# VHH binders against p49116, part 237

Target 1, 238 residues: p49116
Amino acid sequence: EGPLLSDTHVTFKLTMPSPMPEYLNVHYICESASRLLFLSMHWARSIPAFQALGQDCNTSLVRACWNELFTLGLAQCAQVMSLSTILAAIVNHLQNSIQEDKLSGDRIKQVMEHIWKLQEFCNSMAKLDIDGYEYAYLKAIVLFSPDHPGLTSTSQIEKFQEKAQMELQDYVQKTYSEDTYRLARILVRLPALRLMSSNITEELFFTGLIGNVSIDSIIPYILKMETAEYNGQITGAS

## First folded at step 13 (VHH)

Design y125 (framework vhh_enristomig)
Fold by ESMFold2-Fast, scan of step 13:
Structure y125 (fold): chain B 238 residues (1-238), chain A 119 residues (1-119)
Amino acid sequence: as target 1 above (238 residues)
Amino acid sequence: EVQLLESGGGEVQPGGSLRLSCAASGFTVSSNHISWYRQAPGKQREWVSTIYSGGRTNYAESVKGRFTISRDNAKNTLYLQMSSLRAEDTAVYYCATLSEYLREFGDYWGQGTLVTVKP
């Protein structure tokens, strides 16, 4: 028993690559995104409930939800990351591709639609002024999703998701007691995360560093990474 | 493996002319679309011109009639002939091949060549 998340799980500190280049490039964007992905995976594996499910289940859960976790992380770290500047640079690239008439109009429309959905999501979270505790519980709710195909231990996963929902409710009712409808306004934002394409996220943010290897294929490696190795990736100190 | 190397930049007077070159290796200029981009200090990168694999060309409105894109298939080299240069043409010029997949875009950029038009 005990709480699902401790105060250590609320702390979510992204360290950006330094220095920021005068003009954004694919390598800077990919390194920034990789640091956020590593931070998100490290966050997930540090949860005792997550560890209790076992390695095979952990890998399956993260493979199913990494895009949702990553998108929540983008929203939470939008200011630190200067996400609006990164998205503007990507839009500029896409506009140039349209002008050149090189890429399929359907492809460009699909990617632009994804960027619009991402911007809308991040703006909605900013307007609600979601705090660190709320982000931690929202990440836990999407992590412990029992309804992805191919999962085992679905009853245990569902219990952890329900515990995350209950702890979020208790937190919001205690901390924002004057705002009776805050919890409902927060929770209705979550379904949008499942409409975001993981393939488009991968193409936009991870192309320059991963090469032809998918996020799906590297997840088991990241989850097994030792804390010292992980810290080296985040800070570039090793 | 794909390398693009720009050259030919320098200082020039307003109204002058300059020819930029982009030597390609690991990439065949004649069978691909290849473009010139430029980036002025403090501004976003902007598209300048493209020559398509079929030989068709396209130009940004700001350079139409002044710039000419061409290629030499035997030398595997792209050119940008610039004439009637203006102060606003001052920028680092890059050659680039855009992949049909966003993921490959950055891998095909050169390091650029600086063009300074002194007013």
Scores: ipSAE 0.013, ipTM 0.278, lowest interface PAE 7.8, mean pLDDT 83

Design y126 (framework vhh_enristomig)
Fold by ESMFold2-Fast, scan of step 13:
Structure y126 (fold): chain B 238 residues (1-238), chain A 119 residues (1-119)
Amino acid sequence: as target 1 above (238 residues)
Amino acid sequence: EVQLLESGGGEVQPGGSLRLSCAASGFTVSSNHISWYRQAPGKQREWVSTIYSGGRTNYAESVKGRFTISRDNAKNTLYLQMSSLRAEDTAVYYCATLSEYLRRFGDYWGQGTLVTVKP
């Protein structure tokens, strides 16, 4: 038994390349996104329940939900990332592509709609003032989603998701006791994560990897990495 | 285009020292986290050390106290000073940012720089 998450799972500290360049480029955006992806994967790997599912199941699970975890990470780290500045730079690049006929109007529309949805999601989370414990449990709820196509061990995944939901409820009721409807306001934000395309996320944040590898293709490598190598890559603090 | 070019490898006796270099172009060394990795014959690639944008450093347990990672911001170059070298340090050494590391999963990492520790 014991709790699904410990206090160590609440800590989610992203270290950005510093200083931010005067003009954002593909390398800076991709490096920043790669750090957030690695931090998110490290967070998932550190959960005993996640490891208990076994390599095949936990890999399939993360391949199905990485975009939801990544988007929650973007919202949680929006200030550290200066996400609004990154999105503005991407929009500027897209506007230049329209002028040069390098991208179709339909594709640009899809990408712009994705950026709008992402910004609206991040703004809603900021307005709710979601804390570190709430983010940890929301990430656990999306991680342990039993309803992705092709998953095995769905009963065990569902039990872990229900445990995450129960622990989030307990936390919110104790910490925000005077706000009876806070949990409901938080949970209704989650369906929006599934409206955002993982392919468009890859195009916006991982353009430096396109043509060589895709995120779902590298996830098995990241999850199978030796723990010391994985920790060394993301550790920035003493 | 982002490029990282490793150099400085060679043959040394056990207990010897070498300094490896990693010349960067297309980005600034001082503003990035940059890591050294190594791959020995027949083994998987392993992380050796990282220097973070803020100047902090981290090391694999096997190299702590023997290796020192540093950078020269003016030359835009990363270094790995290796001392008290052991046979198990024999490997091809590579440098990479995190995004370069991810880009190279499943790919050939290039030549790197070979370190051979011979008795």
Scores: ipSAE 0.353, ipTM 0.684, lowest interface PAE 2.7, mean pLDDT 85

Design y127 (framework vhh_enristomig)
Fold by ESMFold2-Fast, scan of step 13:
Structure y127 (fold): chain B 238 residues (1-238), chain A 119 residues (1-119)
Amino acid sequence: as target 1 above (238 residues)
Amino acid sequence: EVQLLESGGGEVQPGGSLRLSCAASGFTVSSNHISWYRQAPGKQREWVSTIYSGGRTNYAESVKGRFTISRDNAKNTLYLQMSSLRAEDTAVYYCATLSEYLRHFGDYWGQGTLVTVKP
């Protein structure tokens, strides 16, 4: 059939809440992260192959991989978000936080390690100068991952992942024809996404969610939203 | 909707005492970490005290021995008992949820209550 992704799937434009406040706060960070999450879910919904899996299967896929998609989106949108500024502010706050309990100290360490992993991932993608087409295919590869526990229709998911890999290879070989090993350098970055804790990502970026709503609980609703409802969720209560 | 409503602020003389209250709705005080912060005019917010879900408490060095944080689970209300007040305690006092370590980075905030210690 036709290609897995069209040129429309390469467009990935994050609209930030504007202006950036003089002093960073949890609500601004949460709003920015929510917009990126919703953009990522909307991107996935627009793929015909994704829709062809059916609602139950595609919802399970996104629940399994939202953290990987979100992290790729953070790397892709790092400049628009001023991500380095956000992470530096969080690090400074954690280092200066007043806590006496050993358990609180262990928690700080976990979060600091997660931030370090995120910074290294984003830096590696920036150094490789990953373009919009490459990001689109990397997102498709992680989205159509057949190896998450509890998934059904894994054969069909695997076929879509293989198609994403083939199309990425074709693109890289044509666009970066003199760089024989570029594809290998890009793909070797992906396993790092599986080492990122979704719980820590949620605490870092979604701590301002009203009513302690979890990402897992909102995914089915986001996937069923129309464009008007999608825009309403970004600007309104989560 | 999570709401925090502070009250009990006012003017007090140096060495005086005051008790602040924070009424919570939309969540259970006893199940969450909850903190007091303060902000003097033109300064950044400063952490004052936390009571953890398990009942353990912690205090900033500047208030240790003078302030006591507590809660009334039946009233779903947090308190800050302040004694031996000093001019440097003059600030707007806020309560805020602290359910995880990172939620200390500005979680749900109340409107605040003003405490003025007249020098």
Scores: ipSAE 0.000, ipTM 0.166, lowest interface PAE 11.9, mean pLDDT 80

Design y128 (framework vhh_enristomig)
Fold by ESMFold2-Fast, scan of step 13:
Structure y128 (fold): chain B 238 residues (1-238), chain A 119 residues (1-119)
Amino acid sequence: as target 1 above (238 residues)
Amino acid sequence: EVQLLESGGGEVQPGGSLRLSCAASGFTVSSNHISWYRQAPGKQREWVSTIYSGGRTNYAESVKGRFTISRDNAKNTLYLQMSSLRAEDTAVYYCATLSEYLRNFGDYWGQGTLVTVKP
């Protein structure tokens, strides 16, 4: 059997909305985040092993792991997104909300802690100098997680996760042969993704979605998109 | 659909006065807490003043004693009376209805009205 991922799965290129507004707003942040989410789901959908699991399993897997995929995407695309600028704008809004006494201090604390965790994660990935191949395999390990509640075909999912782990090990051993502990340093970053609240991620990045549309509700739609429709979303063309 | 429409901005000399208005539709001014924010070129948006649903008011330290927030419940309109204006008050002024929950932190904003205090 051939490799789980091909070179095409290493390419992960985010196209930002333009023009960038002089002052960041919730709609620009939401559009940027939506493009990253769409790119992440299209990436997953293009994997032959993922397609082999069938539509129902695909939907269940992405619903379970979209926050982990999205967070890895934020780390990978942090510079393209100017993520530090986006986070600074959100922090400024939260500080203004504290001054107005409009929001619970406990809720602001939870959101600030989430932002700090996200920044620490992105900084750790940058410090490790994670490359495109490593990101692709980390996303595959997260995608093919057999341990989410309610999943069927867990043995097949586990097989694909193990294949992703093996191929990552082979890549790291070949490319970074002088650094015996690199794989361990990379893999110990993954548990932090499970501790990131999907509800807080949704609030920070997707609060600009028109209507009360949840990420959970749009996932099946995105996974079923026609190629032309998907290309429109990723490039911003209508 | 909630809409906020600011007006009353313009050019004024230092020490002058302006009254900004924010006409609201799709929500009731008297039942909500409503704020004025401002954003100067190249700077972050800053909170200016809030009038709470119960009628209490609060102000940023930089505008305390110079600005007065009020509302006309019959007209469903929010006001900001600005006096003793300074060059540093130059900004686009926005009115906003903010949720008490972060799920709606990108709540309803107007398009803004420009206030220019000529030095």
Scores: ipSAE 0.005, ipTM 0.185, lowest interface PAE 10.8, mean pLDDT 82

Design y129 (framework vhh_enristomig)
Fold by ESMFold2-Fast, scan of step 13:
Structure y129 (fold): chain B 238 residues (1-238), chain A 119 residues (1-119)
Amino acid sequence: as target 1 above (238 residues)
Amino acid sequence: EVQLLESGGGEVQPGGSLRLSCAASGFTVSSNHISWYRQAPGKQREWVSTIYSGGRTNYAESVKGRFTISRDNAKNTLYLQMSSLRAEDTAVYYCATLSEYLRQYGDYWGQGTLVTVKP
């Protein structure tokens, strides 16, 4: 039995839309986010263990965890995306919306709380200096979550999650042998991903792209994309 | 097509006054919500003031009592009367429809008008 992830699964390179606009706008933010989402789904579909579960299980897993994968991707790609600048622009918009009495106070509070949680998560990952191998295994741990409702093959999913956890442990112990508490510090960050609303993520990052269509409804189509079509989406070329 | 053309900016001493103008074409100023925004170098675009179609006005806390938004329906023009100007008011000033305000982190209808308050 070989490793769950190969070196090809550690590589995670986001290509940003070019040229960058003089001022950030919803189209640039949504295009950047869609590229990251498509990259994340392509990453998942390329894992042999994931492929072995079959199409129906694959769709169910990604529907259940896309927000967690996307958020880990945001943290991993925060610098290349200039995520802090994007979030600052969104916060500025929300503050101005409060002043103009355009949005309900309750909705604005929900969205601001989500942005705060996202900033805190990304900041904690940056402070821990999470590397590419660690991100790959954290994504595998959230992908192979056996505890989502409606899943089949839960015992096999659990085995893949356990394998991801063991390979992460082996990597961290060998690479960061002098830091005995590193793995624990990393793993205690993961539960926060499930507290973040997928609906608010859709509103902040995908409003310009999906309209009335949910991410859940497009996932089966993205996972079935031919390689050429998929490559066009992640680079924005086609 | 909607077009907004800002003018009236310039250099002024602290405590001075300026009146900015925004000439509108492709829509009616008196029937729409229209706002002023400003952007200082290296900073995010900041909302300054809005005049609503019904005539109600709102102002950012930093400019209340010093700035007055108004419109001339016959000229289809929006104004921002600025008084008691401070160094921190130095910025490029943009006018925008209220729909443009929803896209404040992106779209604008030109290069704006520069206001420089000299120390």
Scores: ipSAE 0.000, ipTM 0.128, lowest interface PAE 15.2, mean pLDDT 81

Design y13 (framework vhh_enristomig)
Fold by ESMFold2-Fast, scan of step 13:
Formats: C-alpha cells, sequence, structure tokens
Structure y13 (fold): chain B 238 residues (1-238), chain A 119 residues (1-119)
C-alpha cells in the first residue's frame, strides 16, 4: 500500500483574521482558534486512511483527540498566530484578576498550569525546529490513537498509527542523518499533550463562541463540510 | 450581538426574598462565565456572584450563605435567588458576561434591575 501521508498533507497554512485589533479580544482569539480547529479537521478529513475508517469512527476519533491536534496546530502556527502575544496577554490579565480576588485560587492555579504546559510544549517544539513533515506525522500519530475509550476498529487504527511512526522514522533518518537522537527527542514531547485539559482549552480559546455550541457539537458539523464551505470558514469569506 | 436582560427586582421588607432573572440572547449561558454585580446609590459597582462555564459557583463574602446563583440551560437564563435580605442589599443588580482572562478588552453588561429593601 502507498504512504500514509502525501506531500499535500504537509501543507498547513493558517489564514488569520485581519486586521489584528489594537487590543486582543475574546472574539478575535475565538475566530483565530476556530480557523485553526477547522484547518486541523479538514487536514484529518483529507487523509485516505482516515476516510477508510468510516464516518462514525472518524467522528469518535476526532472527538477523542481534537485537543491534541489543536495544541500541535498552536505550536506549528505559533508565529502566524502571534501565540506568545496572546498567551502573555491572557497571563497578564489573569495575574491582575488574582490581585483583585475576582477568581477562585484553585481555578486560577489550574488555568495557569495549563498555560505553562502549553508554553513549555510550544517552546520545546520551536527549540527542536520541528518541520512541516514532522508536524504532519506527529498529528497522524495522535489522530490514529487506538487507546481512547469507546473506539471501534482499534486494530486498524493501531496499524495506521504504526505506519505513521515508521514513516516519521524513515523521514527523520533520511533528512536529519547527522542527528541520531532527533526522533527520540521529538516523540518524548507527545505524552505532554494528554495532560492538557480540553475544558481549559475551550475556556481559553473558544469562550467567544455564541449560540448553543461546544467543540464536541461542532466536530461532526465541520467533518461534514464541503470544501467550499470549509474554505469560507478558514479565510473569512462570506 | 450579545444581550442580557435582567428582571425580578422590586421593593421587599428586611428578611424577605427575591429571585432575579437574566435572559441571555446571542450566546449560550452554559458555555460562558456569567456574573451578578450590584451598585448601590453613590457606591462603586460590587461583584456578587459568578457561575463558571463548567458549573462551579463563587460568591462575595457579604452574600455567601444568603444568595444562590443558578442557570437554566434550556431557557438560556441565569438566576440569583436572594434570601434574608438586608437594607445593605439595596442596589441595582446587573448581569454580565465576564471573561476573567480578557476582562480588560471588554465585557457585556445588562440594563440592571432595582432591588430596594425597606423596613
Amino acid sequence: as target 1 above (238 residues)
Amino acid sequence: EVQLLESGGGEVQPGGSLRLSCAASGFTVSHNHISWYRQAPGKQREWVSTIYSGGRTNYAESVKGRFTISRDNAKNTLYLQMSSLRAEDTAVYYCATLSEYLRQFGDYWGQGTLVTVKP
């Protein structure tokens, strides 16, 4: 059988809302995050192996891993998003809120720990200078995770994950032949994704969503979008 | 646009009870942090209570044990049940969608509802 991913799956181009506001606001952050989420799900939909699992499995798989895919997307698109600026603004505001005793200390601690984990993850990926091929395979590894509760077709999912791991190994050994331990350094970053709360991710990035929507409810809708509808969402076309 | 419409205020005797309502439109109450604030004549606006998107609640020390914040997700409505009311509770009560992380960039405020506690 052919490779799991093609060169088209390496392309991951986020188009930011423009213009960037003078001061960050909930709606700008939410629009930016929504575009990244749409891009991530469209990326997953385009993989033939993913399509072969069937619609019910696809929906269950993405519901289980969207936070990991989204976080990898944040790291990959960190410069385009000015993510460090967004996170610094959130942290500064959160610290001011602590001083004003407006939030529970326990909740603030949980949110701060999440932001620190996110910053550490993005910094580690930047320090490793992860390229587009490596990001594509890391996303495939987390997408094809057979160990989420309630999944069917776990044997086939595991085979696709192993194929992603093997193709990543082949790529890294060929492209970074002088760096014997690069693959190991990359792979040990992945477990951190599972420690991040999807509920806190929703609070930080999607609190500007209006209407009866949650990420869980949005996932099936996005996965069923036609290409023209999807392009309208990620480029801001009406 | 996001809109909040408060109702349920009125004149009550000390020790009485009132239930305030905040009807939301343009957003879902279960997905947002929503707070009650109050402002007495000639005083600064005071935070009263918050229900977080996850359902956790918090209260100002002055109202703890007397007030209960809740929401009805099906009706997209926030409530403040007030009991054991005191003269000091006299204020215009506001419902606000408050982003604790991005408060400095803007919040949405309702029109307010007047509560008067008179002997």
Scores: ipSAE 0.000, ipTM 0.114, lowest interface PAE 16.3, mean pLDDT 80

Design y130 (framework vhh_enristomig)
Fold by ESMFold2-Fast, scan of step 13:
Structure y130 (fold): chain B 238 residues (1-238), chain A 119 residues (1-119)
Amino acid sequence: as target 1 above (238 residues)
Amino acid sequence: EVQLLESGGGEVQPGGSLRLSCAASGFTVSSNHISWYRQAPGKQREWVSTIYSGGRTNYAESVKGRFTISRDNAKNTLYLQMSSLRAEDTAVYYCATLSEYLRQWGDYWGQGTLVTVKP
């Protein structure tokens, strides 16, 4: 059996909507986030091990971990997205909402705490200088999590997660041979992903979606998209 | 406090026209993204149209070519001009700002205005 991930799975290129508006708005943020989400799901479905688990298991895994995958993608693409600028615009909007008495102070506090956790995570990853191979394997470890409730084939999922961990270890030891504890520093960052609320992520990045559409409801459709249809979505052609 | 007040609804025959208004107070329509939504009895609320702060407009596929969103910055009022109305356009129409960033689908400003398309 070959490696879990190939060089193709290391490539993760986000194409941003162009041009960036003079003032950031909900639709630009949503379009940018949607492209990242679509890219993340396309990445997952391209993995042969993932495909081998079958459609029902694939849907359940992505529904369980999309927020973790998305957050890793935000960290990886933070510079391309100008994520700090997007978060600053959201914070400014929240502060104005306090002054206008449009939103509850408790809700604003929850969202501000979420933004701080997201900033801390992205800063930690940037400080560690996580490379493309490391991001690919971290995403694989998150994707092949056997511990979500309701999953079938948990033994096979666990084997794929262990394979991802092993291949990450081999890569880090070979590439960063001088830093004996690098792998440990990277892996201790992962539990923080589960502390971030998927509901708050939806409100921050996907509130501009048409109608009452949840990320959970669109996951099965994205996973079934043909490559041409998927490319149309991420380039804005559809 | 921000307040949105919808008006202009009524009963009309298929193929008819209506103009809905949304009077805004406590915020400026010209500097915000503002949308029309509708809800038919027993159905989820659906997005109808948006006018963006920069003046660009967007429409749901079902209303494209029949509805026109506009605003009067001096009156701080949003409009929806509806033409070639169909039975499936029957709904309560609401206006909402997209700057309500942390609000989930559900609560919108004002009571809405009822549009009934019936022969």
Scores: ipSAE 0.005, ipTM 0.162, lowest interface PAE 10.6, mean pLDDT 82

Design y131 (framework vhh_enristomig)
Fold by ESMFold2-Fast, scan of step 13:
Formats: C-alpha cells, sequence, structure tokens
Structure y131 (fold): chain B 238 residues (1-238), chain A 119 residues (1-119)
C-alpha cells in the first residue's frame, strides 16, 4: 500500500542554540543534545505506522531505541553540531581528569571507548555520504526493531521494519544504481549502534538532566505533547 | 549555571493585559531559543510561545494574536505581552530553554509567575 515514510519524514533540521561558545560548557552540550532528542522523538511520533501501534507500544519502542535514534541523529547532524569539536573537547577534559585524579581510570576508559565508537560510527557514515532519505530509513529500521525485550505487537513491528528495509533498498537501487554494494555497506554499520551504552550517552550529552530526570522517564511526556508544541520548539530559525 | 527567573504576574479581569518578564543569567537570550510555558490548575504544562535565536517567533494557536513574545538584549530579559486575557489563561507561567523544560518534566518547576484571570 502507501510508503512507510513521506517526504516530510526525510526532512530533519536541527537548529543549534547560540553560536558555539569559545569554550564549551555543559549547558551548550545538554541544550544541543536535548534539541536533537526532541527532534528525533517528534520525527518518530509523526510516522503514521508508528502512531498505529498505539501509545503503550510507542513508548516501549522509543525507550528501547532512543540511544540508537540519537546516535544516528548525531551522525546526520554532525556538521551542524560541530560534533567533532564537542567530542575533542570532551576527550581533552577526560585526559586532564586522568592527570588530576578527578575520575577513576576505569570509568574514563569506558567513556573514552564509547567516544571512540561514536567517532568511528560518525566517520563511517560521513565517508559513505549517507543522504537524507537513507538516514530516514535507517532511523525507521532501528525504530521498528521487534527484538527488544518486553515489546508487544512484535509481528506488526517486524512488518514495519521489513517495509522500511524494502523501501530503503528500492531507493538505493534507483538513486545509486552504479554502486552495487552500497546498501550492504550501509546496513552493516547498524549493529554498531547496539554496542553503545545509553547510560554513557546520558553522561556525555545529558549531564544537565542527570540526577533529576532520566531520558527513560521523560519519553512518555515528550510523546504525549501537542503537535503544535513539538513544532513550536523544534522549527527554530526557518 | 543557567538561571531563568519569571516575574510580572498578577490578578486581572477578563479582557485585561499583563507583561511577564524572564530574567536570564548564565545564558544569552539574544543567541538562544527561549520558550514560555504555562500550567493551569489541574492541567498538563503546555507550550505558549517561542522566540528563536534568529528572531522568528511562534505561538500556540490558543494565544495567537493576543500574546507577543519579545526580548531586550541589553537587559538579557525575555518578555511575554499578554492582551485580551481570558479565564483559560489562568496559570503559572514559566520560561525555559528546551533542556531546562525537559529537566523539569514530571518534577517541580521553579516558582514561575502566577497569572489569575478572575471570572
Amino acid sequence: as target 1 above (238 residues)
Amino acid sequence: EVQLLESGGGEVQPGGSLRLSCAASGFTVSSNHISWYRQAPGKQREWVSTIYSGGRTNYAESVKGRFTISRDNAKNTLYLQMSSLRAEDTAVYYCATLSEYLRQLGDYWGQGTLVTVKP
């Protein structure tokens, strides 16, 4: 029947807060990350297939995959965010913290490994020059993942994931007809998203929220927001 | 640390006007997106208006044409000019960046500024 995603779902525009400050701070990073998270959840909520699964299923799906959606968003918006500069500043801070004994060496190593995995993922996506349609379908594939524990309606979720995969294949074959193995190169990048810890993502990007609110706890509230409120917050400078 | 402090609320009759203020510290109003939110008694918090870093503004349908969001860069202060106030505008009003709004979901926001439109 009709396509899983419309042209409207390909549009993914992140508007950053103030010009990047000369010296990065927790507020700038947290605000930027919050906007990306909000945009990602609004994107998911706007998909008719997602809406059709019902509120409880929608909440469970986003709770299970928000880190994967967020990471794909980081890769897609890496240039707008100056993500490489943010990650370099975090790495520098962590290395300074090792010298100052402010954090345990084991924790620093764990966080640094996460940053390296994130950098590798974003670099691989940039090297492949993933376009807006490809990102939209990759996000749909991770959103409609039927294999997370505790999900209901798994057969319907799997059908939507298969539809996303089929539509991505059709798009890539038509748009990049000369690159026979492009789809395979893109899809093989996705398993890496499951290796990245949501707890470490929270520590790196949502430090301003940690202690008071977890991402998991706010997801139901964001998904219940009025459409006008979503649009008002995320449309930025247009 | 980012701090936003609301003021200017009060009691008004239907059809009246009020101007709310939001004083920012640790945060530059002119370079950021800042929103007004409100919470009416027994209702969920709702978005009212946003002024974007580029100067564009947006409004919830219920307040469009009645409320005007603006900023004073020299004072680092955000304003909400409210006119033609109705009983349904009775709420505690808050200003926030998105991350501050998310941090407060399901938790207590600050004092805000109370607007009461008496029937």
Scores: ipSAE 0.405, ipTM 0.714, lowest interface PAE 2.2, mean pLDDT 86

Design y132 (framework vhh_enristomig)
Fold by ESMFold2-Fast, scan of step 13:
Structure y132 (fold): chain B 238 residues (1-238), chain A 119 residues (1-119)
Amino acid sequence: as target 1 above (238 residues)
Amino acid sequence: EVQLLESGGGEVQPGGSLRLSCAASGFTVSSNHISWYRQAPGKQREWVSTIYSGGRTNYAESVKGRFTISRDNAKNTLYLQMSSLRAEDTAVYYCATLSEYLRQFSDYWGQGTLVTVKP
């Protein structure tokens, strides 16, 4: 059997909405985040092993791991997104909400702790200088997680996860042969993704969704999109 | 889609008055909290005034007694009446929905309108 991922799966190019507004707002943040989520789901759909699991399993996997995939995408695309600027804008709005008695201090503390965890994760990935191949395999490891509740075909999912782990190990050992502990440093970053609340991620990045639509409800529709329809959403081209 | 369009800026002498307007589309002015902000050259954006959905108003200390925020529900338009203008009021003025940010409320910004108080 061939490799789990091909060179095409290493390419991960986010196209940002233009122009960037002078003052960031939840609509621009939501549009940017939606493009990243769409790109992440399109990436997953393109993997032959993912397709082989079938539509129902594909939907269940993405529903279970979208927050982990999205957070890895934020770290990988942090520079393109100007993520630090977006997070600073969110923090400023939360501080204004405290001053104007709009949000409870307890809720703001919880959201601020989430932002700090996100910043720490992105900083750790930047410090490790994670490359495109490493990001692709880390995304595959979280995508093919057999341990989410309610999954079927868990033995096959586990085999694909093990294959992703093996291919990452081979890549790191060959490419970073002089850094004996690099793989360990990378893998110990992954548990942090599961500690981050998908509900808070949704509130921070997707509050601008029209009609109070949840990420959980849109996932099946995005996964069923034709390639042309999908490209129209993420590139803005006809 | 939510849009905010400011107008009414211009040049004025110290002690003069101007009325700024913000025309809203894609949301209802009477049902939302809406604020005026300003940014002077070389400075950070600062909050100026808010009118809350219930009609209550609040003002930055620097503008209290000089500025009045209001809305016309029929025209879906926000206003800022500025009086006794000072050189330090020179700024680009923006209207924006007041953020609660967490799913129940949105932050939308206008393009801005320039107010210049002559030296």
Scores: ipSAE 0.005, ipTM 0.161, lowest interface PAE 10.9, mean pLDDT 82

Design y133 (framework vhh_enristomig)
Fold by ESMFold2-Fast, scan of step 13:
Structure y133 (fold): chain B 238 residues (1-238), chain A 119 residues (1-119)
Amino acid sequence: as target 1 above (238 residues)
Amino acid sequence: EVQLLESGGGEVQPGGSLRLSCAASGFTVSSNHISWYRQAPGKQREWVSTIYSGGRTNYAESVKGRFTISRDNAKNTLYLQMSSLRAEDTAVYYCATLSEYLRQFADYWGQGTLVTVKP
């Protein structure tokens, strides 16, 4: 049956809109985030195990975990995105909104708390120096989560998650043999992803691009679009 | 290079007062937005107050009228004057800069100072 992920699944290269504007704006942030979301869904769809679950299950899985995948992608691509600069710009916008009495103090607290959690997560991953293989398997563990409400085919999903966990363990033990506790340090970071509000992520990164349509609503369309591109390349048709 | 060092925490009776300080190095307090956050055991970190580069201040609803944020530009130090303290104010207090010019991979956060309001 072979490994859950191949070397091609380790490659995760975000192409940023160029050039970065002199002053960050909502449009640049939304375009950057959308590229990362599209890349993340294309990555998921390219996994044979994911494809084997079928279209309906694929849609349900991504709807359940897109915020976790997106957040892992933000951490992995933080330098390419200049994520710290983007977050600082968002904070500056929120501060200007307070000055103009546009946002309530309660709303600003919620958003600032979310930004703080995101910064802490990304910084912890950076300090651990998580490599491309580790990110690929962490994304697979998140993707193949059998415990989301409303999910079907949970036995198959759980089997794929266990396979991802096993392959991550084997990789870490062989590559970082001198660091006995590395896997534990990496895995204890994952629960924080479930505490991230998908609604706040959507407002921060996607408001300008999606308009009045939720991420949940567009996921089926993104997955279909990426699937067609992938299938064309595999068959040599494009 | 940017460092924030909180101090002034301790134990205090309900209704008491404390003044927290945050000594900044590697950036200028008067030219940047700088905030106080707190985190109680088992709770998420929450925003408390911000002083903006232009001098405007803002406060979380739970602390309005009781806490005052200020800065001393000559000492490059941020302050939080806390009065009428309550048991629910018990937390580790952090200062943080969120300026777009200073933000890099590492967050510019202090290590925190513990405030305990007993009983």
Scores: ipSAE 0.000, ipTM 0.097, lowest interface PAE 16.0, mean pLDDT 80

